# VH-VL binders against Apolipoprotein N-acyltransferase (lnt): the designs that were tried, part 6

Target 1, 229 residues: Apolipoprotein N-acyltransferase (lnt), of Prochlorococcus marinus subsp. pastoris (q7v0g7r236to464)
Amino acid sequence: WQTNMPTREKTNFKNQFINDKLISAQKIALSNDAKLLITPEGTLNNNFNLNFKSKIRMLAGGFRNSKNGLRSSLLGYQIGDKTYSSFIDKHRLVPLGEKIPGFLNIFSRGLSAVGGIQPGSDSRFFKWKFTQPLAIAICYEITDGFKIRNAVKSGAELIISAANLDPYPRKLHYQFLSLARVRSIENKKDNIIISNTGPSGLISEEGKIIKLFDPNTEQNDVVNPNFSI

## First folded at step 13 (VH-VL)

Design k3 (from y5 with heavy chain E57N T59Y)
Fold by ESMFold2 at other seeds, look of step 16:
Structure k3 (fold): chain C 229 residues (1-229), chain A 121 residues (1-121), chain B 108 residues (1-108)
Amino acid sequence: as target 1 above (229 residues)
Amino acid sequence: QVQLVQSGSELKKPGASVKISCKASGYTFTSYSMNWVRQAPGQGLESMGWINTYTGNPYYAQGFTGRFVFSMDTSVSTAYLQISSLKAEDTAIYYCAREPLDWYGDYFDSWGQGTLVTVSS
Amino acid sequence: EIVLTQSPATLSLSPGERATLSCRASQSISSYLAWYQQKPGQAPRLLIYDASNRATGIPARFSGSGSGTDFTLTISSLEPEDFAVYYCQQSYNFPPYTFGQGTKLEIK
């Protein structure tokens, strides 16, 4: 690609490149009768839109602008969407530590009339139209077993673990895989792992690695997870 | 045989409402987006937006986010355009147009016959 | 918003002649351009999609070309039924999908 081109033109080339790869991935998914396409954390750039209407339900790692800044998210595209219609943002811990004193929580609720209590704001539960509920872990969130367990208790049928492991050495890739296996075992749910340069594949509810792709190659493939009922 | 049949022309006074129907046949209604296009007398074509017939979610072009409502009824394969608080500048032919889910670009491969809405004082 | 500018505004030709209609985009839209024909009192008809693909049932005399910002509709040998208004339409980004202002092809 031409690095001396105007910045706007460089952005257009990157967007077209991502769109071409997504078209290829969706064609492969459709030829294998896949129900859901999942891409790694950070696959889509900021303010990305498809240049085509999605042919398959897609959870794509990307970014969204919120009132409080840029969010790393999984973005939900329904069939026929050109923009995402649902999302789940990567979770951030509270800056004052991991919890707020209980008396301040009660005081806040009293002051706000009804808006002070935020149920499930840190939840990893994700449901969107026409899909089964999911438990989502983006990168480091795989370390929070309670949040994943709570999503499963809320009805999630499958765990999706998405990551961009480019900045991390191979040793951390093994740790990510090991944590994903633990989450599958403790919740009795299959776990689909999708990463950019790290492990991608399917882990059974028993913690067995059913399928694992070469972490050093770009791949598209179809897996058929089992749901617990 | 793909066909889009729109409701008949309407003569309305300012402030009234109109609801235009577009009945689809010859294909699976929920597999194609439905677009609405406006053409004022003697003028060109203006895209108003579309409805995702799979989800039922409407998407409006700028300038059409207030008085214009897209809806549908999948049980009768029909899309609707409702215009409230009609103004004289709403006088136009309104087309529904089907959009396939193509890989490269969005285009309208089948059009309704158009519905003329005339708003006069 | 992406603006499409069609030229000429009016093109006067005779049956049997070659017509060349231009559509220029205010920014690159790759190949995401369609062409439509509209006769008086009728709905538009899709001629070309994806810049160069002929829609089903469109005669071979119609062809489209171009990429990026410059696009052309060519009618190799005009028939009497080809005298109409022609619109280009882009779909590169999020709505609004925009149309050009039209080129009227009229009999000389």
Scores: ipSAE 0.238, ipTM 0.656, lowest interface PAE 4.6, mean pLDDT 78
Fold by ESMFold2, look of step 16:
Structure k3 (fold): chain C 229 residues (1-229), chain A 121 residues (1-121), chain B 108 residues (1-108)
Amino acid sequence: as target 1 above (229 residues)
Amino acid sequence: QVQLVQSGSELKKPGASVKISCKASGYTFTSYSMNWVRQAPGQGLESMGWINTYTGNPYYAQGFTGRFVFSMDTSVSTAYLQISSLKAEDTAIYYCAREPLDWYGDYFDSWGQGTLVTVSS
Amino acid sequence: EIVLTQSPATLSLSPGERATLSCRASQSISSYLAWYQQKPGQAPRLLIYDASNRATGIPARFSGSGSGTDFTLTISSLEPEDFAVYYCQQSYNFPPYTFGQGTKLEIK
């Protein structure tokens, strides 16, 4: 599900609104026989609980409280649950060297505007009941080819790239897409891209763009990635 | 025909334990959540929590997070409620109740017959 | 925690009369309210879900209405078997789901 809800424009009653949107997204997903619903980074509010029991497995971008502070995460909701039962946190921002000009510097400046989010685990491998193992990249994590490769070596069969690109220039959105293509090629794995106002779609293991949705529109669609090994 | 059949009534001493069973039939056990509801004699209904029969994960209401344990055995389509360190105030009828996965709101569309647990010295 | 307050606590009516049972929530629960009937010595029976939808097998004389904080169960023409205790239940807050304290509908 590609949301078109800019981070800075959210309103006071968003929890009720978000639940209605999630129901609509799950209805669409089920009508198309989807087995997993994925939403962009930051779609859900802090420690979000559904008003309904999920009818489909959902991996949703959101935030959670931990004993060490607020985490930006992908949160896993199983069929029949109102609360997440699994998660993978966005990892700590690594120090950027002088040899990384361009979008990495812009991402770093944009992260300062997000606030007091605590870093999570460095591993990008995610194993979740009833799905094949995944390699997860949240936002700028797509730039770390070594961590994604390590997740694939550990058995991940699909790359999922989730982002909220609203605070960044639109040119950076296309650079994000280019990096996702590189990750697919070097690891020989399909890559599902889910972003709020930026690119969303499916990149083949050969680096080909199989489907790409229009930015700045709310869209739901079903893609069939290849699980290899 | 949906049916929830609970184990029989229990008479226990304070400090003992009890394990109530709720055997389901007439539907796919793992496709519906199972709830537990308590009703003290002459009192109203009190939700204790539920178990996700697809994952096996229990969820407890406030006040039921200690001595109360929900579990299940999917091979015999049975949910269990275990109460440890029984107290006199645990005297009640305990119901299991099935909950469909509906889009709008949660409700209990089929109930077991109830199991009376009496705790007295 | 969301508190459901049912009124009246007891309603005394005769068969053939119209019964109106109220349930008020301490905060908005949208339409996430269900109604149950419980006869002495029996388990509760679902009457209404999602504020206004009749459960399977429930006679048309039962109807539910309301949203937000004020909800009503209406029995248009009471039958002898309708004299029982009625509970409302909310599912807006994750957990606990809460029940009202009950309204006893008794024969006058």
Scores: ipSAE 0.240, ipTM 0.659, lowest interface PAE 4.3, mean pLDDT 78
Fold by ESMFold2 at other seeds, look of step 13:
Order: C-alpha cells, then sequence, then structure tokens
Structure k3 (fold): chain C 229 residues (1-229), chain A 121 residues (1-121), chain B 108 residues (1-108)
C-alpha cells in the first residue's frame, strides 16, 4: 500500500462536493415551494455527513452502517437535521415475480458488483415523522408487488421508486418504468420514480405517465402527486 | 428583539437534580435549533449538543449522553436542560444558544444570559 | 474530533492598534468557522460566521478570513470595548462542534 492518500482528506473532498449539490437542489426545491426532496439510490456516499441543517424534508439514496454491516438505504432527513432520523434499507431476498427471471438474474449481477452491501428489512412500508406514509421500492424491489400492496394496505399514500440504473441495459430501464406503472394501477396510488441515469417522473394512480424526464441528464424538478385516501 | 432568558442560578448537593429553562421570544421558536453550551469556572466553552425544535429530537455531544436531557415545550417557546445525579464537576455556567438554518455553517447568533449551577456539599 | 488551536494565548495591545488572532484546525473545515467575543460575566457574542461574514450589529473593524485549516480574526483599530476573550468555533462536523481554547486580548 504505497499510493493511498489519507482517507480523511479524500472523504472530506467528496463530502463537500455532494453537500454543494444538495444545497443547490434544496435552493431550487424551496424556490418552487416543494415539500419533499427525493434523490436517487446511491446519491450519498458511504459515511456521508450533511454539512448543513436541511431546510426541507429530504429522502436521499445512500448508505448507512448498521450493527450487522453496511446497508444500502433511503435516508430520511427532517427539517433542521444534519443526520437522518429515519431510513428504509434495500433487501436482497429473491423477488416474487417469476415473470421476469432474466431481469432478476441481471439484477443479481449488478448487486454483486456493488459488493459488501448487507441486505435490509423486507418491509416496504415507511412511516416518517411529519410525512404521510410511503411505500418504498429501491431498484429491483419494484418487482415485488405483494410487498408494495402490503405497504399500501398498511396506509401508504404514495409509492416512491428509487434506483440507480447506470449498470443496467436500456431495455431494463423500460422494464423498470413498466413495472412502476403496474404498481400504480394495482394499488391506485401515484408513483414517483427517481433514478440517476434512467427514467424519472410521476406515474398517476391510473398508470398514466404524467411527467417523464430525459434519462441521460441531471435534472431537478418539482412534481405534485395526488394523495388518495 | 430576539431574547433568550434563562432560569436563575442554582446551588445543589451532589446527587441532586436540576432543570434549567431557556425562554425564547421575538422569533418563531420552531424555526431555529437550540444549543446548550457549558463553561466551567475559568474555562473555555464546550458544546453539549442541541435539540431540533421542529421535531423535538435531541442530539448530544460525546460525554453528555447519560445524565443530561434536552427537552422543550413549544407552547411556551421554552427549551430545558435537565441534569441528574449532579457531580461537583458539573459546576459551571450553562448557556442556551439559538442557531439559524444557514447553508454554509452552524453558528450561535443569540445566547441566553447563562445559568450558574454550583454543586457542593 | 476536530481540534481548534488558537494563537496567541494572550495578546497585549493598546487602543488604536491592529489585532490579529489566529485559529488553526486539525483538519480542513472549509469555511465552517465562527468567531465569538466574551467579556467577563457575560455570554459570548457572535462576531463572524462562515469564516468572513460579520454578524448583524458588528462593527466594520472586525473582519474574518481564511479557509481550510488556517483562519484569522482581524480588528483593524482597537477600541476600549474590544478587550475580551475571543473563541473560534467549527461546525464542519457534529459530534462535537468544538471551540478553540480562546485568545485573551488585553490592554498593554
Amino acid sequence: as target 1 above (229 residues)
Amino acid sequence: QVQLVQSGSELKKPGASVKISCKASGYTFTSYSMNWVRQAPGQGLESMGWINTYTGNPYYAQGFTGRFVFSMDTSVSTAYLQISSLKAEDTAIYYCAREPLDWYGDYFDSWGQGTLVTVSS
Amino acid sequence: EIVLTQSPATLSLSPGERATLSCRASQSISSYLAWYQQKPGQAPRLLIYDASNRATGIPARFSGSGSGTDFTLTISSLEPEDFAVYYCQQSYNFPPYTFGQGTKLEIK
């Protein structure tokens, strides 16, 4: 080990870059009176620290250290916090949909490439202080219709589908979008899709694509989903 | 017009408990974090932690995770610091300090007058 | 924990002179540094935030500079009321936010 720079210095540099991007995103969100900022899976790096107190509720894709190892998660930051106060971890159990064996196989190879990520809880219901209950799908979890339906039956008012589709072929991007539409239709709930290099936008409870952003650009935009209860 | 008014000084015996109040006025209490800072006699300043006045969740610095409890009552715009099982080493001035939400740093723009807690037999 | 080291420990000067107070961080803290003034028997008062921005009501003779690890508070022409203890404070990380040990500015 003769070429490594001190980890502290490298961590601080990367952390500052992510914090600057988050500040920019929050400024845009506040200027548009947004109530929740959502970022794609894997937006925050390992051991990330927010250098400012969040000015809006933020649900950010990232990683957390747990007693049982590193978890890929969606992390909840409340107004006024520098640390997340809630989370939902990605899990690695085989999805129930046998109709997509090839998708599951490719998905497994992508997960192995990430390496060292511990599986999380299998529940997709997420109740976060001061927000409406949510149904969360991180990446391939959108294939598990039963878990999403159970979250909706438990009171979830909106589906959030977060992914990093960068390691996957374009055909899987369209498959991801199609699955998100199915989840919206069968549960009669709007579905917000947020991905880094894939589709992002809003799917209505009727399965209609209300808004879809160009998948090959970084974009910040505001959508207004309808809560149905 | 922003004011933080703390409760009066306390003289306590070891093992007792104390609860310090910090009454805020002149601003929206839940829009600013409230910090607690300790200063032992003749010593510098030491951050104890803070409470998110929007959520009510406290956050403690290392060394303050046991006998020290932050709380609040939003209806009267008041933050509280409770210290249990008092030790002689807890003798200090305790300040509350307001923190605005800023993009590039956390700082304490308004301070209470301080509450001296003296612990002796 | 990020350690802030202030120098000098004591600075003896006369009214009208220029004061330069230093604060050095044990690691980079970008610009996340604040300066406070504390007079005997009083609570601290915020002077500078974000390394260089004067707080509301602070006279123009106070200025802050620096980034990374080295920070400076400058008082361009000392007034009698400026003789006090000065603390720097970092907010790059919690826990804990940390203060420097202080610089006492006293009348020569």
Scores: ipSAE 0.244, ipTM 0.665, lowest interface PAE 4.5, mean pLDDT 78
Fold by ESMFold2, look of step 14:
Formats: structure tokens, C-alpha cells, sequence
Structure k3 (fold): chain C 229 residues (1-229), chain A 121 residues (1-121), chain B 108 residues (1-108)
């Protein structure tokens, strides 16, 4: 069964919808003097381009095509760009020791059900022009404390945890939050959590939840973590 | 008052290089993208691409990714277009054009006077 | 890959008449279209942006309309200085921005 609309027309409609939402988000961010807009995993579709030049630095969850296939990524848009200029790809986990195996098994099945996504670099360190270094965890990567600690040891000043938790039960949303708190404690760094329908907010380096937004609601807000950009 | 003043006309032989300047005044140079537009004699307008004046990163339209280089010097609010290995077909007027960061579209609200580059043997 | 096709290629009219210039896009570009005027020996001048908004200093006789694929520039009562070449330009996706091939508006 196909819709009545041609594929190209559906793509234009979806892209315009996403662009309108991003314009709204950037207007709110600018009105609050934010320096960086972060959106959840999977916010943008494949090789998305803005219909406007970004007015704020933006890390947006999306997908990109590479020589080795489709990647799930955080895509970096500089001020004045319509195309991302930087990225960090989601990396596949090899769960040696089966830490939190039920949680990992569910994430693994979710990933395989999507299909077509290729792994990226295993480093979670992200350095971008005009910003402080970041440690990035996309979805299941929050379970790999070693890679996050390596990024912090390489100079990352802040942890960004991005996820699309739509396909997962609410119980896994709380496990995601708990893992994010552990990463903040063990690395002594603030952690910004950005998810679409799950928890979003700021966790302190002591593991305290400084701010937690209502799940299942689209929200934009400004947080001031230590060493944020 | 916004002004874009380009360098003067150039007469070059095939194989030479040319560097066109576009000096901006009356606004904050790094807050507006700078576009380059070519117009061959008797022809219409052709977008060559642009430079993000905030980052310094150039972006080229198809067909302009080889011999054409966009650059800038923010200390003098000037954008540059360099064309190497000039060919007779490069004979054209080259314009710089300023682009505001609009929410619902990109357009060129101020233009330089144009620089005629003539390539003849 | 968005192509803009302007029509007519040449439009011959007298001062005081209404001019209607058309620009058709090969796919929907929403309202992301601008119009420019270029007189002989001069740089282009922005007339209309976002399909229908007049640029600063542009006389009220210039108006733009349309969305999606079909766009129109209207000059309600032609003045002698309006005889020039007019270009439409889209910015829905970059690169490439594209210009239409131009419409020459000439006397008679």
C-alpha cells in the first residue's frame, strides 16, 4: 500500500515540516541568548538540509549517507550554514561482560529492526569550531562508560546524551536517565540529556538532576551547565 | 550605508590567474554571507556559490569546484574570488552579493558594481 | 536541481501599461523566491523577496505573488525606468541557488 503522494512530494512536505519546527526552536533559543541548540536523535531525515541558514550553532540528531552506508549521527550546523559541517556518528556496541544485558538486548533489537544503519567511529570526543570539546553518547552509547571517560580524558568539558526513545517502553526511559547520571558522577562532568519523548534535562557532575522536562512533550529551554557553550 | 566595492576590470591571457576583491562597508561583515555571481557577455545570471563569512568556509555550485577559490579577510571586511588557469570562457562580469540570514529564504539585498574579466589571447 | 523557467522571454509594452512576468519552478519551492531587476551596464537590484515582500526602497507599483511552483511579478503601471531584464531566483535548497533565464521588458 502506498500513499497517493509521490515520494519526492512527501519528502518536500516532511522537510518543510521539520524546517518550520527548527525555525521555531531557533527563534526561542535566540530570544533566550542560547549559544547552542541541541535536538534529539533522529530529528532530521537522511542528508537533511535547512531551507534557511542557521542562526545559531546547532547539533541536530539525524542521518547521513557515507561511503560505508547510512549513519545515525549528531550533525553540526554552524551559524550561516544550510548543510552540516561537522558530525559524530553513532557507534555499534560490543557488550563484553553483558553489563545491563536486558537493557542492551532491547536496544540491540531496536537497532537491528531499523536496519540499514552503519557504524561510525568509536570515539565519543567531539570538537567543533568555536565550541568547547564535548563527549557525545547517542542512545545505547550511554552504556559504554569507557568511551565516555576517554572523551573526557581527551579534554571534553561536557557530556551530551541524545536519544530517540519513541520505540522504547517508559521503563527503559528511566534506565537511560539512570545511566546518564552514572556517567556524570564517574566523569565529574555535567550531562545534558536530549530526547524526543523521554527524559530531557541537565544532570550535574554530582549526579543530581538539576532540571528534568516533562516527557512526551516538545519543549525548548535554556540550561547553563558548567563549561557549556 | 551598505556598500560593496569591487576591484577594477582585468585583461588577462589564457593560463593566468586573477583575484577579484569585494570590500564591504556599512555593516558587520561576518553577519552576512557573501555570494559570487557570474554573468557572461549577453547571458543571464549564474550563481557560483558563497562563503560563510562567520566560519570562512566556502561553498561552490556545480561547475565551480575546480579553478575557483573564495576567500576573505575579516580584518578589512573583504571577500575575494580567485580564478586560476584562466580560459577564454571565463570572460564575464563577476559580482559579489550580500545575503542576509532570513528565516524563509535567501536573497541578495546588496550587490557590488561588478568586475569585468576579459581573457583573450 | 531546481529549474526556474521564466516567460515570456521578451515582453514589449508601453509606459503606463501593466506588466505581468511569470516564473515557474520545476518543483515546489514554497515561497522561497526573489525577483531582481537589471538595467544595461548595472548590477542587479533586489525587488521582491519571499515571493511577495518588496525590498526597501522599491516602489509600490512592483508586487509579487505566488507559491509552490508558479510565481508572478506585476508592475501595475510601467515607468520609463522599468524597462530592463528581470530575473527570478530560488533558495529553497542550496546548492545550487538557481536563477531563471530572464525576461526582457522592452518599449513597444
Amino acid sequence: as target 1 above (229 residues)
Amino acid sequence: QVQLVQSGSELKKPGASVKISCKASGYTFTSYSMNWVRQAPGQGLESMGWINTYTGNPYYAQGFTGRFVFSMDTSVSTAYLQISSLKAEDTAIYYCAREPLDWYGDYFDSWGQGTLVTVSS
Amino acid sequence: EIVLTQSPATLSLSPGERATLSCRASQSISSYLAWYQQKPGQAPRLLIYDASNRATGIPARFSGSGSGTDFTLTISSLEPEDFAVYYCQQSYNFPPYTFGQGTKLEIK
Scores: ipSAE 0.136, ipTM 0.640, lowest interface PAE 5.3, mean pLDDT 77

## First folded at step 14 (VH-VL; from g3 with heavy chain G99E)

Design n3
Fold by ESMFold2, look of step 16:
Structure n3 (fold): chain C 229 residues (1-229), chain A 121 residues (1-121), chain B 107 residues (1-107)
Amino acid sequence: as target 1 above (229 residues)
Amino acid sequence: QVQLVQSGAEVKKPGASVKVSCKASGYTFTTYHMNWVRQAPGQGLEWMGWISWYSGDTNYADDFKGRVTMTTDTSTSTAYMELRSLRSDDTAVYYCAREPYEDWSEYFDYWGQGTLVTVSS
Amino acid sequence: EIVMTQSPATLSVSPGERATLSCKASQSVSDYLAWYQQKPGQAPRLLIYGASTRATGIPARFSGSGSGTEFTLTISSLQSEDFAVYYCQQYWRYPITFGQGTKLEIK
């Protein structure tokens, strides 16, 4: 007889791992004079807090508890924060058990990962102190061009597309990139794409891929989008 | 009390490798990154890089990229620095150095006792 | 790479006097500057971080000042145990760099 390691011990290692990753990323970002650090969807786990004070403004993919359950969100950390001070919740969840149009069927592979998560507000406009207004798409939300356009019409100067594409096949990664390009063209705004195993980079307001990182490598880099156009 | 205890002195020939260990103890939270700094006899200090304790991320100084490897063993709270393809000008005291407990900036509040590595010939 | 230049190379002073050590950075490092003391056969000891904040356990006779490119370590009322080499270090940009050292000799 020997007791398995408790889930709490595995969770503690996971939290230490994530905090170490974030510190490494912030060190690199600061050394390159970055003004905002953005991480992919799902980077932070539930009940996560930094074990350090953030030294850079950060939008981190993660989860938060709300009155009606767990939300998938981009969490905003100001300089000095150990707990997020702003957020935007993922609104459009992948449907459970419903018939789905062709390309959306590919997204349904992730239903178990989204289970137990509640939808947030339908607005994709995000403004917080000391940053330009943003239009936010988390994962499949990039498919909702109307909501992104409404955020741009409301004053968003940049589109942020964050995703965790691990549960999805490579074809969907290409479709995600294509949709992000369409959103940039439609709205005449630059689009920063941040994903863990899929495409990450900068798409211009004309739909040009200015920079695209290798999706199979961990990368930190600085991009300079156009905020005024 | 915070302690960083390094492995003992080494004598190596040119072309060989050396692996220096640094065991951390005396605090309730492992420092975020372990840094390695060396000092040639009668010379100043030269930063070699850092390694993240739990994630394994590294940032090596350019002068050492390609021949340094840093690792950690979190179960024993021990960091390692391996320097390959040794040459005579690698003769130095090698230190591990801790970033502050409440601040993860690259200034170092605790240092190991140093490990002298001598590359003969 | 940010070059840290210390002056003087050697400073000879009597116990009880004031010592002033200078450190210049080749480009601004804001206040991301640390000072270390190293005695023969020992590891460096952190004295000052953030250009002016004394590390825990450092006597009040040690003080730091400056920002940007110009920094000063001042030791008031020098004690005999203050014989050592002193290094400045920037942690603003990679690679992390140290000054070449100032040797403080007691007459």
Scores: ipSAE 0.326, ipTM 0.704, lowest interface PAE 3.9, mean pLDDT 78
Fold by ESMFold2 at other seeds, look of step 14:
Structure n3 (fold): chain C 229 residues (1-229), chain A 121 residues (1-121), chain B 107 residues (1-107)
Amino acid sequence: as target 1 above (229 residues)
Amino acid sequence: QVQLVQSGAEVKKPGASVKVSCKASGYTFTTYHMNWVRQAPGQGLEWMGWISWYSGDTNYADDFKGRVTMTTDTSTSTAYMELRSLRSDDTAVYYCAREPYEDWSEYFDYWGQGTLVTVSS
Amino acid sequence: EIVMTQSPATLSVSPGERATLSCKASQSVSDYLAWYQQKPGQAPRLLIYGASTRATGIPARFSGSGSGTEFTLTISSLQSEDFAVYYCQQYWRYPITFGQGTKLEIK
């Protein structure tokens, strides 16, 4: 049924919906004494600002405008921020082309539908104030073990793997999980996986699945990873 | 000025359900969450849960999970609380309570007038 | 869940005097503490939030103090309209909990 709402009012409802979701998540995270809130790839639209000051450090999947076009990023919000203060851009965009293995071709079709996204820096090392150094893999980037290894060699103490797996079949969700386990094992680092409808949870540095959320439900939960020894 | 106007008193038998409404008016924007708090006659206050106006997310106190459903209708600025499988110890005044509009938090700056629900057979 | 315990249960004081109400949490709630006043037949009204910040329109004779597990509401120079039941409330952890109340009555 076609709504007779003006386009501006429809956009305001969507923004209020996302803000409500983030407030709910922050309330629950704070009640459980969490230090960092992480959301999946693509949670925030471009030019999104919080309607509130963040009360927890947050890495939110979203988009940002840059001088060279839109970036898909994890956006860093410090306590008190209404707009992000730091970011790491998704580097490896899947190009349309020939000779892509079936697994990567499925990711390519999903990313191609997003369109207009520009690649960022190829470094996966992320350091911001008040948190330990991180290795970041956004979706498809989990397949690039070299880039993740370089971030760990640069001092990253934890791997964060963020994805939007809605466009992809369940088989690919298992492959994503398997790759995340390999990255944890080869680098001897815990890996926090955050996805919308796919696997989310904590993988130990030995590749053990410490916690795995039900992929068919929206969930907020607190994990306590080991950073290293 | 801010007003939270609730539906009128109700008398129910054990096992029935009740749905209390709370219409918000008199401010420039809707708060992010609406809370429900009840008070049995001569007793203190008991938090039941909150609902977010636009996303529909809820957080229910354990004593009410499975029996309570909270909803909102943003087009009428009205929040609803339905309590099912009523027992005589559910006799209470039920309040809707607003969180501060400038900064979300779980203290309540405006309250509805209360709705007395009496459960007796 | 965090249990909020108020004392005394009833406090009898004459108008013009000072009343001191106590609230204790079973575990630290930092400064995430609110105070409410409730008169018979009325909804609660917010007095203090953040342990010590007065809500808009609340007279200066109301003051809050404390942090962690012990909190105090002080009413200096009591007025006749101040005789009511007072509740503390923590908002540090779910579930949100209230104290059982302190009744402030005319001596």
Scores: ipSAE 0.410, ipTM 0.748, lowest interface PAE 2.8, mean pLDDT 77

